# Miniprotein binders against q56419, part 58

Target 1, 326 residues: q56419
Amino acid sequence: MEGRTLEEVQEEVFKRHGVLVPKKELEDLAKALEEAGLLLTEKVEARLKEEEEKLKRERPMRLAGLSYPEGEREARAFLEAFRASYPGEGEEARVLLMPHLEPSRVPEVYGAALAALEKTPPPERIYLVGVAHRPLKEKAAALPVPFQTPFGPALPDLPALQALDALLPFELFNTPLAFREEHSLELPLFFLKGRFPEARVLPLLVARRSPELGEALKVVLRDFPGLLVLAVDLSHVGPRFGDTPLTRTLAEEARRRDLGFLERLAEGEPEAALAFLGANPTRIDGVEVVASLLPLLRERKGKVLAHRLDLEAPTLSAVGAGTLVL

## First folded at step 22 (miniprotein)

Design v_10
Fold by OpenDDE base, fold request of step 23:
Order: structure tokens, then sequence, then C-alpha cells
Structure v_10 (fold): chain B 326 residues (1-326), chain A 107 residues (1-107)
């Protein structure tokens, strides 16, 4: 790789090998199976319809017993353990960027988020913006129902959600099934609800960049102040994501991209952060979220509290995670 | 039939787990998906449905790929391809060939 940037090499690898975008392969196979009548049957459709109707009332836990404890006592111990994994002190957050990766992979990053929350006065409401890992009908969506947690239900801020909907050129309350298993909301919400049991929540998903969302939220935040949380992961590199096995060079590039992105956000330059990523060759997860929230991130200075590029050894792949306070 | 219904239930649930495990980065969830796929595979074999069998085998190849078990992934991809070629299941043939190509590139 003498003389070539990792980006050039990756682009070349992508070009040469028609890099199996593993997510796309999952999606393509699933689609093919659906078209063959093997995945989506009438019975499954009926079940999904029933689940969609239930989602009009509440969003049940999906990851309880898988990623975090279901019981409240155990869940509290879980929170304490994660907080303990971060040796530092937090800072007061007006905006919190935190991961949505499996918590056990990056405990200290979640610990840093908890540390920040300890220094944050309890907000009246939390704007929780996650990444849509399933397709949305619109660029963004919200689910205006209670989200179940081990600490009790996280209640929606209906007035603020309605105010947001009124300012958007599309129906905000779309694609409820996309929320059914969306971990990018459920995982951060566990920590947020545990720390701020009385805060109302606006659970938002972004599928595609929506400048309208950021502008609308900027207006809504004036009348409905609260904590803004970006639940996003950073780089995804290695075979699970279509790359070659993790090397020192690949890891260094992933870290460079992650930290360069976070540092520019910490300086209040979100446009510069996006520009720095270019084609996003290391697949930073939170790009569309940040691109949607530019008006809320501009000129806000903050601090990177934690970063980790977590190696999944069996797949020789790694995922970046970070905690940023603004 | 009841077996077909059970197959569908298992297969869908396993796929949901596979996506969840993949997206969340939790390999244990993907392992749980694999167990359900294996149960679905046994049903497909017992009922003599080569399309369902090939489909599950291809899916298992993908699941093992995402766990970094390249050897098992190759095994299942090859078996998927064999059945699919024998029975003319084009979408599985295409997928299995791509998977095997990728696995070859990884070593």
Amino acid sequence: as target 1 above (326 residues)
Amino acid sequence: TEEERRFEELFVEAWELLFLGYDSGNPEIMRQAIELFKEALEIAKRTGDPEREAAVLATLALAYYNLGDWEEARKYAREALRIAEEKGIEYVIEYARRMLKRLKELG
C-alpha cells in the first residue's frame, strides 16, 4: 500500500471485488426469499398487521434479556457496572452523541454517556434521534407511544411531537413497524430512562438526511426545551462490512475518520465533519442523522469523552463508537 | 400443513434475529438465529422441499459468514448451490455463487 491512501485501496477493493456489502446481501436475499413466498406469508403478514396495531399503543422491549436485563433491579446493577467502566467524569450535555452498538462491546463509551448524564440536570424531555436500520416511508419518522423499559415506560411528549409534525412537509408518524425492533432507540433509551425516569421522550428515526427535520426541531426546541441525543455508531470496517480483514492501516483509518468526525462536531462545525468523511469509506453510521440536525449542531462546542474501535475477533471486523457532549 | 407453518414461523423469526444481531453487532443473537434456521432446515429436509432447503442453506451460509465461521459458511453455500443447481432454483444459485466467491477471497 505504499503511496496509496487507505481510501484509494478500499475504493479499489470495492471496485475490483464488487465488495459484498453484507447488509445489502442480507437485504437482497431477504427480498428474494420474500418474492419466492418463503418469508412473507399470509400468516406472517397477519401477524405483522397485528403487531402494527399494537404499536399504536406501546412499543414493547425487544432486547430485554439479550442486550440488557429485563428486571429492574438487575437493570440498575447493569447501569452501575457500565458507569463504573468509565473512569472519568462527565460534562453537562445539551446535546449528547452516544452509540447504539451492543452495549457489552463498548461499555466505557456507554459509561461516558452515563457520566455526562450525571452532570446534566434532568431534562423535561429527551429528543432521541436514532438510525433507521429498516426502510421508512419518509426521510424520518416518530412513534408517539410509550416505549417499555426495565425502569417503566418512557412516555412520549405528545405536544412536542405534534408541534414537530406540524412543521414537517411529510407525515412524521409513519412506518410504525420500523420501530418494532429498532435497537438504535431501544439501547440508548435504556440508559436515558434509567438516569432520567421522569423525562418524556421523542423517539425519532432518520433513514435519509432531512434538513427539514433539523429546522423544525430548532423551532420546536424553543418552545419545548430538552436534551438532544444522537444515537449513532461510527466506522464499520472488516469482512462483516465488505472489507478485508482488519489491519493496522484499516484500523488507523477508521479511528482517523471517527475522531476527525467527532472533533469537528466538538468544534461546532457539523458541515466540516460531514465534508471530512467524503464518500464515507469506513461507513460511519450517523451521517444521515448529523446531516439532518445541522441547525442544532452548528456553533456548539463540546468534548469527546470516549471513543473505541471495538474488534469483533471472529469476523476480524470492527465498529467505532463514541460519546460526545455539546 | 402444520410443518409448513412451523417452517415459516421459524424462518421468519430467525431472519428477524439475524437482522437484529447483524445491525446491533451482537453475535449471540445471530447464533440464536442459526439455531432456528437449523430447525427450519430439518423441517425442509423432512418434508422434501428442495427450495426451502436450499433457501435455508443459503441463509445459514450468510449467518455463519457474519459470525466469521468461513468454513461452515462455505459448507452451507456449497450445499445450497448443489441443491439449487439440481432443482433449477436460480436466485439461490446466484446468491450461493456470490457467497462462495466472497469466501474464497477471504481465504
Scores: ipSAE 0.831, ipTM 0.940, lowest interface PAE 0.6, mean pLDDT 92
Fold by ESMFold2, fold request of step 23:
Structure v_10 (fold): chain B 326 residues (1-326), chain A 107 residues (1-107)
Amino acid sequence: as target 1 above (326 residues)
Amino acid sequence: TEEERRFEELFVEAWELLFLGYDSGNPEIMRQAIELFKEALEIAKRTGDPEREAAVLATLALAYYNLGDWEEARKYAREALRIAEEKGIEYVIEYARRMLKRLKELG
């Protein structure tokens, strides 16, 4: 402050406190536009109400033609191309961790998931746990309706979903609109339904860690056995996530944190995996799901099949993705 | 009225695509959002609505920032700021200034 102009001091303070966080800026700008009446008109509200009612009956494909082909034949070929991107063998999974990142960015990571599914007996049902990207009314939610896919509808396991709802201290079937655009369920489901066309699905979202969910799921899985899938991404680093541009050092740190997290999970030590991340400085987004599901992950040993920290060259950013079987 | 309905449809659809592309990490989806935002921008200019124009420009700056096209992001942020300062649109002013500062730091 000595001898500097007020404007120079204000600029330095702003630089320290005004760092742009792009996801927050998306949310804040959208909210400001809604408050200004530019995004939330009477017509939009009526459309959202209609869509909410539709979501109580079925969940349509949102990403067909964007992230995967719309037609069944083309979708089958797409699936096989992903399997071919991972030339290794899988292992049987009772719990599978796989990404929800845009599939074309990490083809071998999705391919590793397919390789694991090849070794996995077809389950009666799949507990698919994604990360809520829209706010939920509760810590977690489910949508007990068919999810459309190019391979036909993924039917809900209503008895298992009802049993789960009965064990929770909140209504599980909340916030249907949060599922409308939720890629963390839709992208993994494409691969899961393509491999297990007869399996029913429990489509679950976690917004904030919920120990109650994990405790309830442990009970429900005894009566309704199936495949548990954690559909999560790993590190998020670089300017697209509010950091400085990616450096070799930051990339190596992100990779180390991703692999350290996955390896501790593979040792059956989910609490140690969470503790290893500390404040989670590389923003691994799997932490809320893992923290919710501790009872299902403890003492379950397995193997990391694949990992990729995928570079986004134009944004000098990266996102990590991995495949883990337990 | 008809132009207002078209703007609202485009702007909402573009925002839905922008969130989806950002969250899924799919830049092609974000580029599709940008095409719709550009169409909305032309409507806002044609109808002479400076708040709508500034809002779309600010959103385009954010979309281009998240695609790594930081030259385009600067251009749209500067224009958003110019209109917002002239018309007193505070939330756009605050956003545009943060974006321009960040873009200066990135080079």
Scores: ipSAE 0.788, ipTM 0.904, lowest interface PAE 1.0, mean pLDDT 91

Design v_12
Fold by OpenDDE base, fold request of step 23:
Structure v_12 (fold): chain B 326 residues (1-326), chain A 107 residues (1-107)
Amino acid sequence: as target 1 above (326 residues)
Amino acid sequence: TEEERRFEELFVEAWELLFLGYDSGNPEIMRQAIELFKEALEIAKRTGDPEREAAVLATLALAYYNLGDWEEARKYAREALRIAEEKGIEYVIQYARRLLKHLKELG
């Protein structure tokens, strides 16, 4: 059974249970407002076109001052605080799975990622694969421009990006506006750039599983070696995601699925990890990323360094996050 | 008009923040969105545009729902519904009714 996207799962839940799916409600309302001429005006369209043109040159910070400090000195202190939140030692990573959730919610999980990076020799380049939270024209996309960070710009590896594009059956450089505010790249990139200031970056987004991406990357990595980073979250449960309020049973199921997924990845069995999720009832983020990168994850053994199911108390909802090294 | 322009700017920016806050799991970003929506609401009230008013009220209801403030969500949804029914704004009527029904089931 082809793994369903998070959106497909949400739609199914909505259809079957009539439960309000908040993201769908947001999307439906936004669409209705656009159709009513209240959101997308000629002026807004013109602005978006201008922003798209700017994205041909650089990707500015969107979350500076919101999720992390804008100033370099403060940003360094921020990194150190996150590292300090994880009491353990890391391991050398060839592949790093880390979260893209708001860092303040899961500091020790990001701390574990930093601990792993401390044990990792500085890579020439980082393949950063995030989750597209906005629609892409193709299954995957890249933005071949500098990404701004408090530590200076993260520069793209253009030769490696071009090599990847040449091996894909679709245009890799699509949907630049999807990158404008994509936190699944920006948040992990903050930590990665802070640790490896000289590394080039390949910022990649996955909207739907692309086996071709994994096969192409496997070839590219031979000529352009580097660190592979999967920036993905885990379970999403509770009213924010279309469930009833968090219960002990629901939390236990979310943890079971999160850890079962990560442990199978740590054993070098990514297909088993995907199969373990089945219909993905706890809505693990990043399934499409893992499904796209199977050739790069097979037979690699590693270790789960951290996991947290973080409760958002006001909404009685929770999000899972983990750090895995391979 | 300048007021209409300002409304549109605020409303779009607030929606961008709302999605960003929702997807990233940052409630503070959603709170910032709410402040911009409130400013947009005041403009809609001042200009006497019931469609814009109802639209913002419905949006605020959903924003507060996503913050777990179900009381405020109910309040704004009821007000959105009232205006929308009076003016025949069908998409807001449907949305507000659905949200109110759901909020009743949570509570």
Scores: ipSAE 0.854, ipTM 0.948, lowest interface PAE 0.6, mean pLDDT 93
Fold by ESMFold2, fold request of step 23:
Structure v_12 (fold): chain B 326 residues (1-326), chain A 107 residues (1-107)
Amino acid sequence: as target 1 above (326 residues)
Amino acid sequence: TEEERRFEELFVEAWELLFLGYDSGNPEIMRQAIELFKEALEIAKRTGDPEREAAVLATLALAYYNLGDWEEARKYAREALRIAEEKGIEYVIQYARRLLKHLKELG
């Protein structure tokens, strides 16, 4: 079970127990509809090709008006409200772990990230590492284009991206369409761009753990120093994730797994953090990113600033989110 | 036709919103997807297209399941199954039966 994605774990639960695995059911139904000609027509294919070509020039906002305001003034006020949700002080970060869950669900966790950024000297660039929710052609990918935000475009750091691509045994710029709707980059980027408007960005996705990515990033960071951001969520428990309905016991286990994982990362022990999760029974999605980035996390000590296991009463489910500075 | 073009646009956009809402953990995005699926359903009914109707009903059942409205999920899954069994739409039959079995066990 070590190194398995959320999708792989969900599939195994279905096979062993006959339990519905909702993400897989959505994916399988969509695929069946495409095969039936109801979801992938010639017009849809032409649209997707056009969108892929547009993504070679820029990545538009997808979540403006849905997760955050589109206008700059309103977006600034929104950002300040999140900072106010965390009344504490942050600490300087060279590595920041923050969530990508819908921000309104965990406002103080995003607020803690903002507090950390207040203590962090403005970086020349940000290495933003999210979790791919669509398949990639390789273990990891990047999109070397401006990402639009309400605070203006987040410009790519092309020299750093090219250096990274040159060090990998696969093409880094491999799946533009996977970025089209990827909230694990867009939601954290809103906060990062709002605080560091002059920083360039390396927008990176991990689908499956890649030790090669971490080794390459360690080399690139020496020549192109910047802020490393792991944009990951923690536990996923309950029926929305192919689990039994949330109980006090399951919630306590999820909190224990989340905090134990974060605390071991904070001690500079990322291998111990991964080992602590074992089979990853609460489906922490940060494992593939952490496993890819081990060389950047070892012996780097820090502090957990915030954590929430956010309960979804209607689905009897929950998602964990945390803020960690290293 | 114009109705076919509109169905395709709504259905694709609704699916994109459904995945986006599911993955980001944003139920309001999933509710917007449901609004578009309901509009697509009306087109499928108006045009008398049972495969499109059954497909949208099955999708609505999954959408409501992921919002925790499990009674609505049962309702839409049953209707999808009824049409799919009558018309021999095998992939809808399989998905609706799995969801209904799961919903019974939750109950």
Scores: ipSAE 0.858, ipTM 0.936, lowest interface PAE 0.7, mean pLDDT 92
Fold by ESMFold2, last read:
Structure v_12 (fold): chain B 326 residues (1-326), chain A 107 residues (1-107)
Amino acid sequence: as target 1 above (326 residues)
Amino acid sequence: TEEERRFEELFVEAWELLFLGYDSGNPEIMRQAIELFKEALEIAKRTGDPEREAAVLATLALAYYNLGDWEEARKYAREALRIAEEKGIEYVIQYARRLLKHLKELG
């Protein structure tokens, strides 16, 4: 370290090994503010406890007026506009992969999901598997209460949820507050409830891959048949996700990874799909869900109906979304 | 006080919207969070609370960064840093300096 002070060496080492990961920076700042008494006050804690108690009875809409209309008539028109965004025909689904990204960003991808649902006999229940964006106490969680939608409440399938809980080595009903803001369930549910108003729902979140969840679901689905929905996004690339600015090369790689992943899933080869991603350098969102659900995805062949890598011009970033039927 | 109570309510709601907008990929939700942060900033200025003011400014800098408005992000980060250095608010100093260094490297 010739010719440099200790301080200069310490700064250079930190610079070379420090990266800005925007989600982590938001989380770290929020935590620092909580520790400083600016975000987690006595009143905030009381409010959260009250909200947790209310979540034992129902999960209210969080995104009405933000991502979709609150009124039923407007919500139905909204749903039909999304279907019109995908001019193609769907395929019947026993398993549906669909996004949870803001719907207005990928209208034809959600439209493709609706097209698939048109070809799908109304199920008695929907196993809706999203991605936890808040920490869970366990690898996975469920919330066994009605989820409000503009189309009425999506009622929980309590017998199926109880059967699933009984088969897991951890308490399934473990983190109610994680569901309060969870868009990966609410956004897909808007479309699913709009098309299947009588279906009950198992609202499930995965935080970390859980092979035991997939094995348990395989058993539960035999006694409680229904539609399995993987509500996941694909690649996340660019500065909003900790990369350098998006280039044509990075965008092409993200598209290649998204489509290669989906195509291998469509061939009934979920292990090959995961292996194709390697270290997952484009941060495909669905890997933990797919890794959890391997027993349910093996040997199920199907078709990719739609894909978009949606560009965020202001952030020089992109997010991939797709629709797959199996 | 009423204004301090209002600040606390705004700041928490704005943070909840910020995470929701970030996670869902909905920039309009993040813009709504920013409007609430701006209202909270005005209260912090009126009540003369430099830690609250610096905290909101640092948060606004990160919010604008995640919207891709990197000039606004620099503006708020520099102001947060100025106040935090004057008043010795170390965690804001660290976050503002990290963000400004990153923004400089992005160009």
Scores: ipSAE 0.810, ipTM 0.920, lowest interface PAE 0.9, mean pLDDT 91
Fold by OpenDDE base, last read:
Structure v_12 (fold): chain B 326 residues (1-326), chain A 107 residues (1-107)
Amino acid sequence: as target 1 above (326 residues)
Amino acid sequence: TEEERRFEELFVEAWELLFLGYDSGNPEIMRQAIELFKEALEIAKRTGDPEREAAVLATLALAYYNLGDWEEARKYAREALRIAEEKGIEYVIQYARRLLKHLKELG
């Protein structure tokens, strides 16, 4: 795979077919507004600097009251409801692939993740690897601060984070503002913290494939064992992503890509999983994460617990989500 | 002015929500963004700032597009284009025309 982000693939589709890519249109308009002085004002810049300074201390909840309950009691009930939505049993996970999509869209997929966590001994630490939806200065980044959750703060594993930083050819602690609203960490973390309240966390983001990250993590995991979590979504198809409205054919292709990807991962063949996607025509977002973590995924066999291609009916678009245990 | 300050605050917050809703796949968040944009729009109208007005209208068009409300998206895009053409706001003209063209192809 040519190492393209979802956005890069969308841009290419736009260039080739002249189809409007909604994400690009958002970005282009935002940029134009910034250039016109309508978005990035001196006051906004000052606020962002202040927020960046705050992020040196903690990462507050952004999606509390939006995607999950803010209150602990309600949050626990929320977890139980999601678990109940998955009728199956889980398996012990050393590696967990789970979604970061809006939980209400794929409850049983999150439920499957919870089922897996029920069979997993409480880890000392969780390596939570999400997808950067905002640009990073480096290929990957970490934020070494407490992440707020309804269940209390998820505390960083500073020793493990420092060990990781020391093994990387770039500064790991870059682009703190990219973490401020990053749902790919916050949403999975809600479920993880709810099940493992005492686990420390390494919140990691991947913008572009970093083989160095996987190699470094492999070393770090020897001295700092823990649960590896890949917080990734799968296919993105339909008008919201630059396609025609969802058809049976398009849905079947999305499912084929999603399941083919997950199944190859379950067989311990992550390179084959990436190769299977080729140019990634259905825009699986987890590609850069998987490509970064190849050393940790090789030869690990597991099981696909759940998959859903969730239709957003108003936009005739769909997003794939899955839960995989290794 | 205070109104200009409020506009900027609303507009930035709304854009943050718009991105968050888009990226997370939560349409309710995008709807919240739309409400803030509408408030910003009213400020732009009251202050008589056609550039801000056109900018918000174009943004609203895109937000509604992402909600699948193509009729409302067309409405706001047309209004954005009208104001932008009248006032010579080129970047909004280009954006609104492109969006309208696409919306026509989807309809």
Scores: ipSAE 0.853, ipTM 0.948, lowest interface PAE 0.6, mean pLDDT 93

